# Ledger of designs, part 1: VH-VL binders against Asparagine synthetase domain-containing protein 1 (ASNSD1)

All scores and structures are predictions.

Target 1, 186 residues: Asparagine synthetase domain-containing protein 1 (ASNSD1), of Gallus gallus (Chicken) (q5zjn0r2to187)
Amino acid sequence: CGICCVVALSSQHTICDYFSKDLHCHLRRRGPDSSQQLIKTVSEPSYECFFSGHVLHLRGLMTPQPLEDVNNNIFFWNGEIFNGVHVGDSENDTEVMFRHLALCSSEADILSLFSSLRGPWSFIYYQASGHSLWFGRDYFGRRSLLWQLSNVSDGAFCLTSVSVNSESCNQCQEVPASGIFKMDLR
Unless a header shows other numbers, all headers, positions and changes below count from the first letter of the chain; antibody chains are not in Kabat numbers.
F, E and O stand for the ipSAE by ESMFold2-Fast, ESMFold2 and OpenDDE, each averaged over both directions (binder to target, target to binder). V2 = 0.75 x the mean of E and O + 0.25 x the DockQ between their complexes.
[cut] stands for letters that were removed.
Atom coordinates printed by the task and the answers are left out, and those that the model quotes come from them; centres of patches stay.

## First folded at step 1 (VH-VL)

Design b3 (framework fv_belrestotug)
Fold by ESMFold2-Fast, scan of step 1:
Structure b3 (fold): chain C 186 residues (1-186), chain A 118 residues (1-118), chain B 108 residues (1-108)
Amino acid sequence: as target 1 above (186 residues)
Amino acid sequence: QVQLVQSGAEVKKPGASVKVSCKASGYTFTDYYMHWVRQAPGQGLEWMGVINPSGGSTSYAQKFQGRVTLTRDTSTSTVYMELSSLRSEDTAVYYCAREDYGDYFDYWGQGTTVTVSS
Amino acid sequence: EIVLTQSPGTLSLSPGERATLSCRASQSVSSDYLAWYQQKPGQAPRLLIYGASSRATGIPDRFSGSGSGTDFTLTISRLEPEDFAVYYCQQYDSSPLTFGGGTKVEIK
């Protein structure tokens, strides 16, 4: 399954206005701030972001997402690092990447980090201080990431990952490969 | 035991309005979305809309926009479907149906027959 | 709007035979959001299959679902007398939610 991120930019529109099966189900059953769900509501500038991730058991190991740091930044990672960044034996790729993103002080640093990576990947990164949503996928598009623009009259934005057996979703398009995107939430 | 119990049959004249109720029991009413689906005699199923019983937010099929209104009363665990400006082609059985965690309809009401004739 | 087309409209079979029902979508539907319902005369529909292939609680294992993209199938491996009914497919991938026109499985 994977990752879902929804952004509502207008005060007239809220996360509750988004017609999404997974989002409504999670809000109804688990509550918005469970371990696989986070809601960030910002009043100045005005927007809401909802993050939902499914826990994957890879080779018997739990991979929890999303990750959140002390500065309210949020990160999703779906990938394998073959080169470009060192991952220790006791570390997972998501934690290593999140730590490296915390060290980036400019947009150029973020672009440099991802351009140095080898292996398949996709990510979503919410940068709280900059009110920015970053996302992208590897050069060959080996890990899926889809975007859907507006399920609420305007201003709504959705990002989801897709498993191998799911080749389409309604109103979804593949995020262009080999690009890193930044959405300003102001 | 989950149950959805609907109000009784209605006979209406063209131009009138009808309001059908669906009373839920056996679960937490506000935890599950409730849909309305109708079926004309000898025809298939047609989705009308959905209501979130917790907040009262609704979404309707375009065909019914402006004519259908879904509401709920949390004190009685009841959802309502009101259809206005009735026409003969609105003659149908109207069902309420609960949406489960996986977003499919796991429980249905028994149906309410609405007949529109002069 | 996604249009679901079911075929055949009527399927005449004897108890013990295999029934294969088709549901074709006008555009791609994720397998996670395709359901099948059974309806007997005078009764509300009953959930059989959700997510294209998962059996609902209490549904006998002679019922199975399969398919992806635009082509979905409901199979009843060995018809029992109680299985003669109308069957509807439904997509819940996108609004508005839509149902197929139904396939009537009748006794020969």
Scores: ipSAE 0.000, ipTM 0.456, lowest interface PAE 16.6, mean pLDDT 75

Design b9 (framework fv_belrestotug)
Fold by ESMFold2-Fast, scan of step 1:
Structure b9 (fold): chain C 186 residues (1-186), chain A 119 residues (1-119), chain B 108 residues (1-108)
Amino acid sequence: as target 1 above (186 residues)
Amino acid sequence: QVQLVQSGAEVKKPGASVKVSCKASGYTFTSYYMHWVRQAPGQGLEWMGVINPSGGSTSYAQKFQGRVTLTRDTSTSTVYMELSSLRSEDTAVYYCARELYDSSGYDYWGQGTTVTVSS
Amino acid sequence: EIVLTQSPGTLSLSPGERATLSCRASQSVSSSYLAWYQQKPGQAPRLLIYGASSRATGIPDRFSGSGSGTDFTLTISRLEPEDFAVYYCQQYDYSPYTFGGGTKVEIK
């Protein structure tokens, strides 16, 4: 499937309701032991987030996504760092970026981190303590990231790297390359 | 619209190296993994390795570890497979193949490049 | 590495007949990572089925896949002349990714 994130901002519609509607990223449930799918249900404030990454299993060519840390933060990265942040010979971009994000104490720190990067990139970052979803694309929009907005009708928000074999793709739009976005989940 | 076009046939002597190219078009090159698979005359398919065109990270079958190198050039949307220390047993058709979104098999294949190793 | 054993090696049938091809894995493979390919002489393989049971785009509905664990099956409900080819199963659950030895479906 690539990368998919679905946010339900109220308990009126659960993540299960969205699965029954032909989710446009064509996620397939692998079974109860799938470690590449994460659901975060929060009661105060009330919201539910679904995260699904491409299942790389034992392929060994990049860090499996999504990444989750001990503080329940979740990260997706699709890109290359040319400069602005040091990546060692034995490290991968996803782990390095996640580590730097963990060191950010404020919104200004996060914006400063991404503004310093050179290279193509897109990301999704869920910050558990702040109840915030951050996402964006590099200035030139060189990495794909699509959003689907249905605020008026169903209150769902979806982010995906690619939409394949989906008729709902006419509701999918490129995330603007002009900024870093923050969604306050309450 | 999606196409994978490979370089032409090669004839090499034992001990030489060969470098085969696979040029992608019709899709976002860095969003899909590229695999290399070979097939000896009259034999089945054998997986060699994979490259993530975005970051350039690779993974190889142990049989080819140390002899195969996968690289890419994002400016030309091209993946390369270089095989060194060629032996007669390396005579085969070499294919590049795109991994479908969602880990759903290889949906597009190059036309194949015949490599003949002969003295 | 996971070894995939396909049987029979050769299947001799007439147009209109049902073909059933078997693929057995040496250890359990998730059905999400099992594919079937068709190959005709001089051509690259063509993806038929992925995720054990999902037809690839453009593949006729006479092709179907099933199975789980170590036992997978490709079925062609009514053979057409263009279906006589070699068929390969593949697992992409565990590296190195492996293919079966192939089943040749030939005209009787």
Scores: ipSAE 0.000, ipTM 0.457, lowest interface PAE 16.7, mean pLDDT 75

Design c1 (framework fv_cemiplimab)
Fold by ESMFold2-Fast, scan of step 1:
Formats: sequence, C-alpha cells, structure tokens
Structure c1 (fold): chain C 186 residues (1-186), chain A 121 residues (1-121), chain B 107 residues (1-107)
Amino acid sequence: as target 1 above (186 residues)
Amino acid sequence: EVQLLESGGVLVQPGGSLRLSCAASGFTFSSYAMTWVRQAPGKGLEWVSGISGSGGSTYFADSVKGRFTISRDNSKNTLYLQMNSLKGEDTAVYYCAKDYYDSSGYYFDYWGQGTLVTVSS
Amino acid sequence: DIQMTQSPSSLSASVGDSITITCRASQSISSYLNWYQQKPGKAPNLLIYAASSLQSGVPSRFSGSGSGTDFTLTIRTLQPEDFATYYCQQSYSTPLTFGPGTVVDFR
C-alpha cells in the first residue's frame, strides 16, 4: 500500500523537478502498474501539490487512489472501518470516508468524523475550496504515515505511507498519532 | 469529571411524541460519538441509536427506525432523541452514553443516570 | 443482526466465591466484546472492553477472556458490591447488541 503527497508552497511551481528525483521514483517502483498520479497547480494562492497512490482492496470493492471528486478534492485512505460509520458490503471504506468528508462544513466536523471511528487508519485529504491539506493517523498509529519537513526557505513538504530506506526519506519521521493535522496552503 | 444528565422522560399517550435531552460536561463533546440505550421495566439493555461526533452519521435499531431521530448540538454540549409515534413497547428508562474509541475497541465509558419514559393510556 | 446469549441467566453465590459468566455471539466478533455491570436502580458501568482489557478504576478481581464467538467474565473472591446484573455487548457491527444479562444474587 502507498500514500504519497508532496506540497510545494512556492511561486516557482517546481514540484515536478523536486519529487521526480526522489520520492516519486521510489513510490512508482513499488507499484508502477497500479499507481495513479495527480498534480494540482494553483496560481492564487500560489502552490503546487503532487499526489501518487496505489490500488487498495477493502470491504468489497477495489478502489483506485487517489480519489478525486467534482469539486477537485483529493483523498487517500489506508485503513479499516469497524464501527462509527456505516460501510455496506459492496462499498469501499475509501469511498465511504470521502463521501462523509464532502459533507463536513467546518474543521470541527472533520475532527469529529475521525474521532468517532474504530479501527486502524491513516489518511490524506486535500480540500480544494479551503486550500487545505488534512492528514492524520489513528490514536495509536497502527497505520504508517511519515512526513518530511523541509527548510522554511525551500517551502516543500512530503507525506508518505511507504516505508523506504532511501536518500529521499533519510529524514522522514512518523506523523504523531495523537493529532489530526491541517496545513493551510495559502 | 465526565457527567451526562438525561431529561425529558414523562408519561405520554400512545401515538404521542417526546424529545429527550442529554446534557454533557467534562469532555470535548464534539470529539465523541454518543449513544442512546434503553431498558424496559425488568428487562435487559437495548441499543437504540448512535450519532457520530459531527452528527454526519446516524444509526438506529430496527424497532425504532423511522419513528426516532437522533441529533446533537455541539455548541450546547447536548444530545437529543426525538421520539414519534410512541408505542407501549417504548416504555423504558433511556440512558445516554459516551462512546469511546481506542486502537483495540469501541465501548461506552460513561453513562447518565437515565430518564423514565412511560407510554400508557 | 448479531445475537448475544449469556449463561447462566441467573446464579446464586456467597461472598468469597469465584464465579464465571459466559457470553456467546451468533457469529465471529473477533475480540470486540465489552462487559458492563448494573446495580439495581443504577446506570450500567463499564468493566471490561476488547474482551480482556480492564477499565481504569475496576478492581483486578474482574477479568475477561475469549475471542470469536465465546467469551467469559470471571469474578474472583466475590465481594458484597458485586451482586448485580452483568451484560455483554458486541461492538463489531451495527446494530450494537447486548446479551440478555446474568443476575448474580445472594445464595
């Protein structure tokens, strides 16, 4: 399983140069035939996001990742829903969670949704209208989610679920399990 | 100190309606799902309804589906159960309970004292 | 729906006894089983979650075991405050369901 998101918070729009050398190549090598990639370039506010993922098979349906809706929101899910949200036998956890997130109208709604879930999980959610990146892990960190924090001057930020012993992830560290994070991309 | 206090239980006639309230304090209310559980006189516990922390997901026992509605007001730290088309079989003490999720389970860690609803002519 | 059964439906015991109560699910629920205690006229109180995890503040004489469909609650060295009704509850799937309860009375 693989979840990858790289955010460039600069006006240079050089995200393709950045990740093509490192993280992008590593993620692709682990599932070239099943991976899907998206690039979001926003001019005002100025930023560029790269998303890459793999197909997951959970609760009935094979769902390609990342998921994207008609409002340009993007979602990655690595987990299992045992209770707190109804998932039908023919439904995939990723689709169900994405649908519920689309109905959230406030930050409190998003936090409440994840706090009510039982099961292991990690997620990345890009909210286009709010220019925000949400991510987190279940309370005990049972699903992998790593971040790489760049220097302030660089303006780049990476999230990945792929445990890679490589040059691009030699400074990767686990996202704290006790919180759900919001990054304002403005 | 977590506290849950139910109110609204009264004698009501069959076919009537009633709204129960549960006032919560001592925890971040919006971060937790909430549940209603009832107990008929001399009987066991029966799960009635649950609601996610945001209120975006609700679920019901088949015996009350279509008649009862669960809701919450996170600005007031209050959980509600709207009961319509009441039947004699709905006579019970109604408890509100705080859901708790951790990595190994899902359970009700705190319960209110209950409020008695009697449906009789 | 997952049906829960408990045995015995009632038992009589004396202070100092050790007792066991059994709970059975109609299908596998892994370890998603909770135990609650209810004293007459009072609200239920959580004793054990996830089949075997003791809730904070609950005396160590209470213990739970089991997985799949068969679960057991054990109370060692029964105390006067332990005479109550005990309910198991599955949290594996909605609708959430409780067992019918086991009444623990004085002999």
Scores: ipSAE 0.000, ipTM 0.457, lowest interface PAE 18.2, mean pLDDT 76

Design c3 (framework fv_cemiplimab)
Fold by ESMFold2-Fast, scan of step 1:
Structure c3 (fold): chain C 186 residues (1-186), chain A 118 residues (1-118), chain B 107 residues (1-107)
Amino acid sequence: as target 1 above (186 residues)
Amino acid sequence: EVQLLESGGVLVQPGGSLRLSCAASGFTFSDYAMTWVRQAPGKGLEWVSGISGSGGSTYFADSVKGRFTISRDNSKNTLYLQMNSLKGEDTAVYYCAKEDYYDYFDYWGQGTLVTVSS
Amino acid sequence: DIQMTQSPSSLSASVGDSITITCRASQSISDYLNWYQQKPGKAPNLLIYAASSLQSGVPSRFSGSGSGTDFTLTIRTLQPEDFATYYCQQSYDTPYTFGPGTVVDFR
């Protein structure tokens, strides 16, 4: 499973100006069984977010990513839930986590949800009404999540499970394992 | 105090089946993942299988995939290991253990001996 | 699968000695490494988790270190009750795997 999220804040620049075709190619190689893309363009406050997920065909049901709900929230999950949240025999970890996040009414609720989880995990959660990007990885960082800063002065930001060598960007670095991060997109 | 008590280990013929049980007490059983670890006579530890607190996710070592099934009954605080198509190589003491937040095994039962022999 | 190796396979020591046991993973496992002690005829008990965290109730003479692929368990000022077999175990990914064990004998 490949995961990518790019945020571009300049309304004069499309995400395509920062998100190369090479990055897309790397994600496809990691997860060739399925590819889904979403783009969110918001005029007030002004920003664009690009979401691309590649999912390996898992035994049984194939679950596409990213997931999007009726409130335009977007979720990526790469992990296994051992404890902290009940997952029924016919349920998918990604769908269960997304439903629990939808029930969170405060920042404290979101932090409490992830602090109660056991097992390896990483996530990216776009909260549309709050114009916020949440992301993190389990305390020990066993599931890959990388952040990458562009050397372009207009402030592109990328989250990915795959390292990309690009002339216009810094090399990807591991997201620190000891925290849950919130990025305000306003 | 946390207690885990395995039962069900007996002598079984090759190709036979056996179900092991682990009775848990002293903690909220449904909140914790559980695991089975075995040890052949005079040999080291081998992880066999794990199950999430809800029972929704199960995991197996390659040596037992397709033959063993792990399950739990949270209303009875009991963990199970169903072993089918038993081989001589399955002869071992089987321990159940409780997992904690960091996926380590903080409490272990006393073990139950399974012998697979003609 | 992640393979675990331990060195030495056996060690002879006297009460009061300080000993070191090493554990190596076939790939990086960050700090998802646990150490267990097993005495003859008994179940294993947890000593160290997350490479360096001492389990509650375990004497401070036990310590763990390392990250990535190389890990160490140190027992300082060995006591009679420390003669046992020690196992490392990775919890980074399934299947979880144990090292082959290190026997610490009184000799």
Scores: ipSAE 0.000, ipTM 0.469, lowest interface PAE 16.3, mean pLDDT 76

Design c4 (framework fv_cemiplimab)
Fold by ESMFold2-Fast, scan of step 1:
Structure c4 (fold): chain C 186 residues (1-186), chain A 124 residues (1-124), chain B 107 residues (1-107)
Amino acid sequence: as target 1 above (186 residues)
Amino acid sequence: EVQLLESGGVLVQPGGSLRLSCAASGFTFSSYAMTWVRQAPGKGLEWVSGISGSGGSTYFADSVKGRFTISRDNSKNTLYLQMNSLKGEDTAVYYCAKDLYGDYEYYYYGMDVWGQGTLVTVSS
Amino acid sequence: DIQMTQSPSSLSASVGDSITITCRASQSISSYLNWYQQKPGKAPNLLIYAASSLQSGVPSRFSGSGSGTDFTLTIRTLQPEDFATYYCQQSYSTPLTFGPGTVVDFR
């Protein structure tokens, strides 16, 4: 599944501005492929986030992304859990991880959750109440996650799971497989 | 043409055993999760069991756990439901059904193709 | 287990009517809800999956909406072949559970 997150932190620029004059980290639409999009605009503190989950036709529809809960948190998961968190035989990894994140009451809890996981993974988690964007990938970097800043817009930040060979992601670099990152949007 | 055909439904005595079969044709059987759903006479639908495309993951309703087993033979395009220790409340038409999407282990999105059903009656 | 309820349990309608059936889950199931039609003596037929996606070959007069716990199936211009029993079903978690069904009969 392809994911893309764009954060605009400048009050002079919106997500629309970044897409119109600085088209970074946007998933390319192709034939039978589909995508789901979600925009969050917050006035105090001031920021705007764009989330897009690009799913392969038919197979991707089994796990639509992004997921959003009743508290306006948003989650992307690209991975497989081998150990560290119990996933029931009929449960999907994305929803199980999202539920566990919702139960985390502190930064230490979030860090502990991901440090215990075995298997390939990458994620993006927007925590609405904390105005925070969390992201990372497994220690061995087995799942792709790329970051990029907009060339012309200060305060813009992009995250994409699409490979470096993607035409839609210019100047993307791999997120270090050294830990979990938190971006404070306040 | 995508088709599912159940067989094996008969009258059995309480405590008995029975194996149902579901023959699949017209699609790549091994790519799709399969499901058994039953319906007691005049009643609603009840999910019984599911199996992943590879057969590596199986799932059961609490009412049948420990008594029923689900399996598949992908080389023969056939799904099975082995029913042991049958009870009167197991009397129902049993449908096999194909999951809507292929190539996954965990997800049951919906059941887009159904067989015609086979009646199992558990009575003396 | 996730319990599913449907309302009404039955309704009487005439050809050309627009009808709605509601389905409620005992806990949030996101959009993992399917709608099925069953005619007497026949197997169920999938109408809607993922709460609002119309299954291929199903007439456009059928539509689904909702998310979380509350869902609706709408049949706009009821046709003679639409008199049947309708079931909702959650695919969020096992055991998969069906609603009790809504019988749509001639008035």
Scores: ipSAE 0.000, ipTM 0.469, lowest interface PAE 15.4, mean pLDDT 76

Design c5 (framework fv_cemiplimab)
Fold by ESMFold2-Fast, scan of step 1:
Structure c5 (fold): chain C 186 residues (1-186), chain A 122 residues (1-122), chain B 107 residues (1-107)
Amino acid sequence: as target 1 above (186 residues)
Amino acid sequence: EVQLLESGGVLVQPGGSLRLSCAASGFTFSSYAMTWVRQAPGKGLEWVSGISGSGGSTYFADSVKGRFTISRDNSKNTLYLQMNSLKGEDTAVYYCAKGDYDILTGYYFDYWGQGTLVTVSS
Amino acid sequence: DIQMTQSPSSLSASVGDSITITCRASQSISSYLNWYQQKPGKAPNLLIYAASSLQSGVPSRFSGSGSGTDFTLTIRTLQPEDFATYYCQQSYSTPLTFGPGTVVDFR
């Protein structure tokens, strides 16, 4: 599954400038009205996030990604729940996980949620009210999640589940399978 | 032993303001979400507002959005509800409750205070 | 918002009876449903969480079942202290919502 999130920590460059290949910039030009793409621009604090994803089939349901709720939170899920959370026959993993995240009252709750899961997973969660980006991989790193760390003063950060050209991907690293990460966008 | 004690309920005129307090003891206050639930005379329970353990996230029922604010002081083990632009339909007993959460169970309110009566009338 | 309904709105029973109260959600809430008991002039107390988990200290005559949209609370061998109002509450999404309550009174 392909997931991508780019966070601009300054307003100097457009999000399209952070992608290493034309495909990502081309998808950006399709516009945020697509169910596969979302752009969040915030003035106070100042940042811009771009989200692009693909549809998943889980337990008979197709869930478009990214998933967005009424509170402007955004969620990507690439995984299977074997245990730790109940998923009904007519439900899908992405929706169930998103609902659980919405009910978490503390950072410890979010960490507990993912620590209890059995099965392979990776996720990206944008929490609008907290201006925070959460992401991580299961303990064994069974689902792909890569980060591209640019110069912080340039203001670019990218998460992706797909490989890029090896020369441009010299800055691409696997997100450590050691825990859940939180990025403060303030 | 978990204890929750509400205070601040009084008669106020429509358009007025009032702050309710809930003093908590017997648990690690900052580790748990807290909530306010109200009950109008002779009516059922209505969830009003919730706040995360750190105070970083707050939630409100549509009927009180923009008028009420929820806050907490973890150093004093105290929860607050600031009520502004009060209306007659805000007349109710206001309960403070401790939220517990688990992935498999979701939220549930395991301990409740005795409630404090707020009357909005001219 | 998720709307909760309860039936019956009131129920008359005698000590020793077994009674059942039903709660219905306007959309699937999986098993994220709680039951509370409230006696006149008192605060609510938690009886059951996650549809079927009995809260510590609650008598075993109380039980809950159901998932999705339809849930039931059963009280076996009703005792005098069980005459109260019972509320269901969904914890699936905010705003959190309660059912309108079921009054259990003496016949």
Scores: ipSAE 0.000, ipTM 0.465, lowest interface PAE 16.1, mean pLDDT 75

Design c6 (framework fv_cemiplimab)
Fold by ESMFold2-Fast, scan of step 1:
Structure c6 (fold): chain C 186 residues (1-186), chain A 122 residues (1-122), chain B 107 residues (1-107)
Amino acid sequence: as target 1 above (186 residues)
Amino acid sequence: EVQLLESGGVLVQPGGSLRLSCAASGFTFSSYAMTWVRQAPGKGLEWVSGISGSGDSTYFADSVKGRFTISRDNSKNTLYLQMNSLKGEDTAVYYCAKDSYYYDSSGYWDYWGQGTLVTVSS
Amino acid sequence: DIQMTQSPSSLSASVGDSITITCRASQSISSYLNWYQQKPGKAPNLLIYAASSLQSGVPSRFSGSGSGTDFTLTIRTLQPEDFATYYCQQSYSTPLTFGPGTVVDFR
């Protein structure tokens, strides 16, 4: 349930190597249901990213995730915008944030965007042209975001909004609320 | 089936210390944020402190910052409130309560304990 | 800090009446407002979350509305068990804050 992002950073490793054989077959061949799944494979630099989102009962308007734009950027948003960015009466917070991120031309622009926001939020943003994964959570840490760092040297990195099982999420930790993080995939 | 049971409330002299406990059952304790809310006799509700499911993030009302510490032992399904440098103004019934969101913080609470009375007086 | 106020501080009503309680925030809190009921000697009970969402098990005679700074709790066709104190609470920003409460008494 929730949001999951897995990154494999080596040409010797794929998303298949991270997941069990049964889980890999299930996730890759799963038909349409309540989840949307995307796989991005890049040869230069070499990495593979898996993105999975589930639509659960949420306050406000429901929006399917992840969102993908024409430039192959991918976005997950769990939050509500109170100040810092204008959201029209007929607009969706996730779509508005995604559009603003697409207009950011520098790292300073991205950091400025999130530092100006008020309200609870967490996000994951894959920037295709920059081969970068951005993620973070609001100053108060109101929205969940977890990372698994212990085996990055094994070629895999995981981000999730919810632990599917505390037994299966070995060494998962809450992403610190004090920062916006950038992972360079080059 | 969700149950929260506070304990530890007693009479304490000003400047003293006291630790409150909240025993939880009927839900996956480590997956939910927890809070302490107090109520002085004949007065309204006041939020005191909150803690994330993992225990890594803690939050406090201005009136208790530097004096109170919130913690949890997920192996024992128990929430704690360590109260130091107690003042007469800390006299209240202290409730523990469970956050409504699974592995997230909603900031509102669907289950509450019965409360434990702390009296700070000479 | 976000300050919460409630109006009225108390009201007297009869069984079968419809009543409204107002809650105001010192700044916009979007829809991050919740309502609790407390009976004498008992713990609070969650009635409404996110301004207008009814908590499971709560009778449909309770309803919430509003956004931004102004919020209302409505109890239609008041029942004997509804005589209690009602609190609003913002979940927009820490420190989390409650209104001072509204006492609903028999007339």
Scores: ipSAE 0.000, ipTM 0.489, lowest interface PAE 14.0, mean pLDDT 77

Design c7 (framework fv_cemiplimab)
Fold by ESMFold2-Fast, scan of step 1:
Structure c7 (fold): chain C 186 residues (1-186), chain A 122 residues (1-122), chain B 107 residues (1-107)
Amino acid sequence: as target 1 above (186 residues)
Amino acid sequence: EVQLLESGGVLVQPGGSLRLSCAASGFTFSSYAMTWVRQAPGKGLEWVSGISGSGGSTYFADSVKGRFTISRDNSKNTLYLQMNSLKGEDTAVYYCAKVRYSSGWTYYFDYWGQGTLVTVSS
Amino acid sequence: DIQMTQSPSSLSASVGDSITITCRASQSISSYLNWYQQKPGKAPNLLIYAASSLQSGVPSRFSGSGSGTDFTLTIRTLQPEDFATYYCQQSYSTPLTFGPGTVVDFR
């Protein structure tokens, strides 16, 4: 599934100034069946986040991402849970993970949740009340997650699961597989 | 305030073509999927078509596949439904609606336009 | 296609009554079910999404429950503005499908 998250930290610039049309085209090719988009604009502290997910339509099922809860938290999951968290036979991995994240009351809880997880995965989690963006990928880096860093005064932070080799992203680098990252948007 | 205004509904002869428009305001149009839902006079709701926020993915009910196309112009905040080879059974009020997503793994239509009447009759 | 049915097809009630409308899917749809209200001559309004989540601004007298194939919409202490047609809708699989509607008439 294609994942894209762009964070604009300047109130003088809209998310449209930072969004790459080329990146969007690549995301569409990776997950052509459907695309879901959300924009979160916060005035105090000042930032905008753009979230876009592309989902493969399998067997007539539409599985929407990003997931959003009643508290305005947003979650992307690209992975499979083999161990560390119980997923029932009729349960969805993405919903189970999102539910567990909602129960985490501290940063240590979030780190503990992901450190116990086995299987290939990458995720992006926007925590609205904490004005925080969490992201990471599994120990072996089996699921793609790339970041493009810009200066906070003249650009945006971009996070994507699109792996197009070097041919389409000369400024994108792999998110290190050695940790879970938190970006404070305050 | 979110507003959706449909236009284009008229009387058309069977076999004819018609394009409906839906002008959107009050939200970031390109961030949301959009849909068309119709209702024949005195009948229930029938989903017709949906389009992703980028316009890259489109979906259709079996009754309109091959005859209708859905498109959008995000620079003009406008959704379109091109209807070809119209049949009497296509007579209905056509609503456009904004698609929202939730952690319940569901798409739902949180705002609807007032509808535009399409009559297909000789 | 997933077929949706509703019961009853119509119902007569008085202000202050508590009423229940049921919706059944021809196959399991988990919690991918929404409820809409349509007043005569008006466009539909969203009431409930994901089977049980109340849309912002909708009165708390409306509630939804169920999962799998069987779902219910309950309106407690019916008000004059609640006389309308109610539709369920599955969003589990395309084509998206609506129930045939339940008309709630004034007794």
Scores: ipSAE 0.000, ipTM 0.467, lowest interface PAE 16.1, mean pLDDT 76

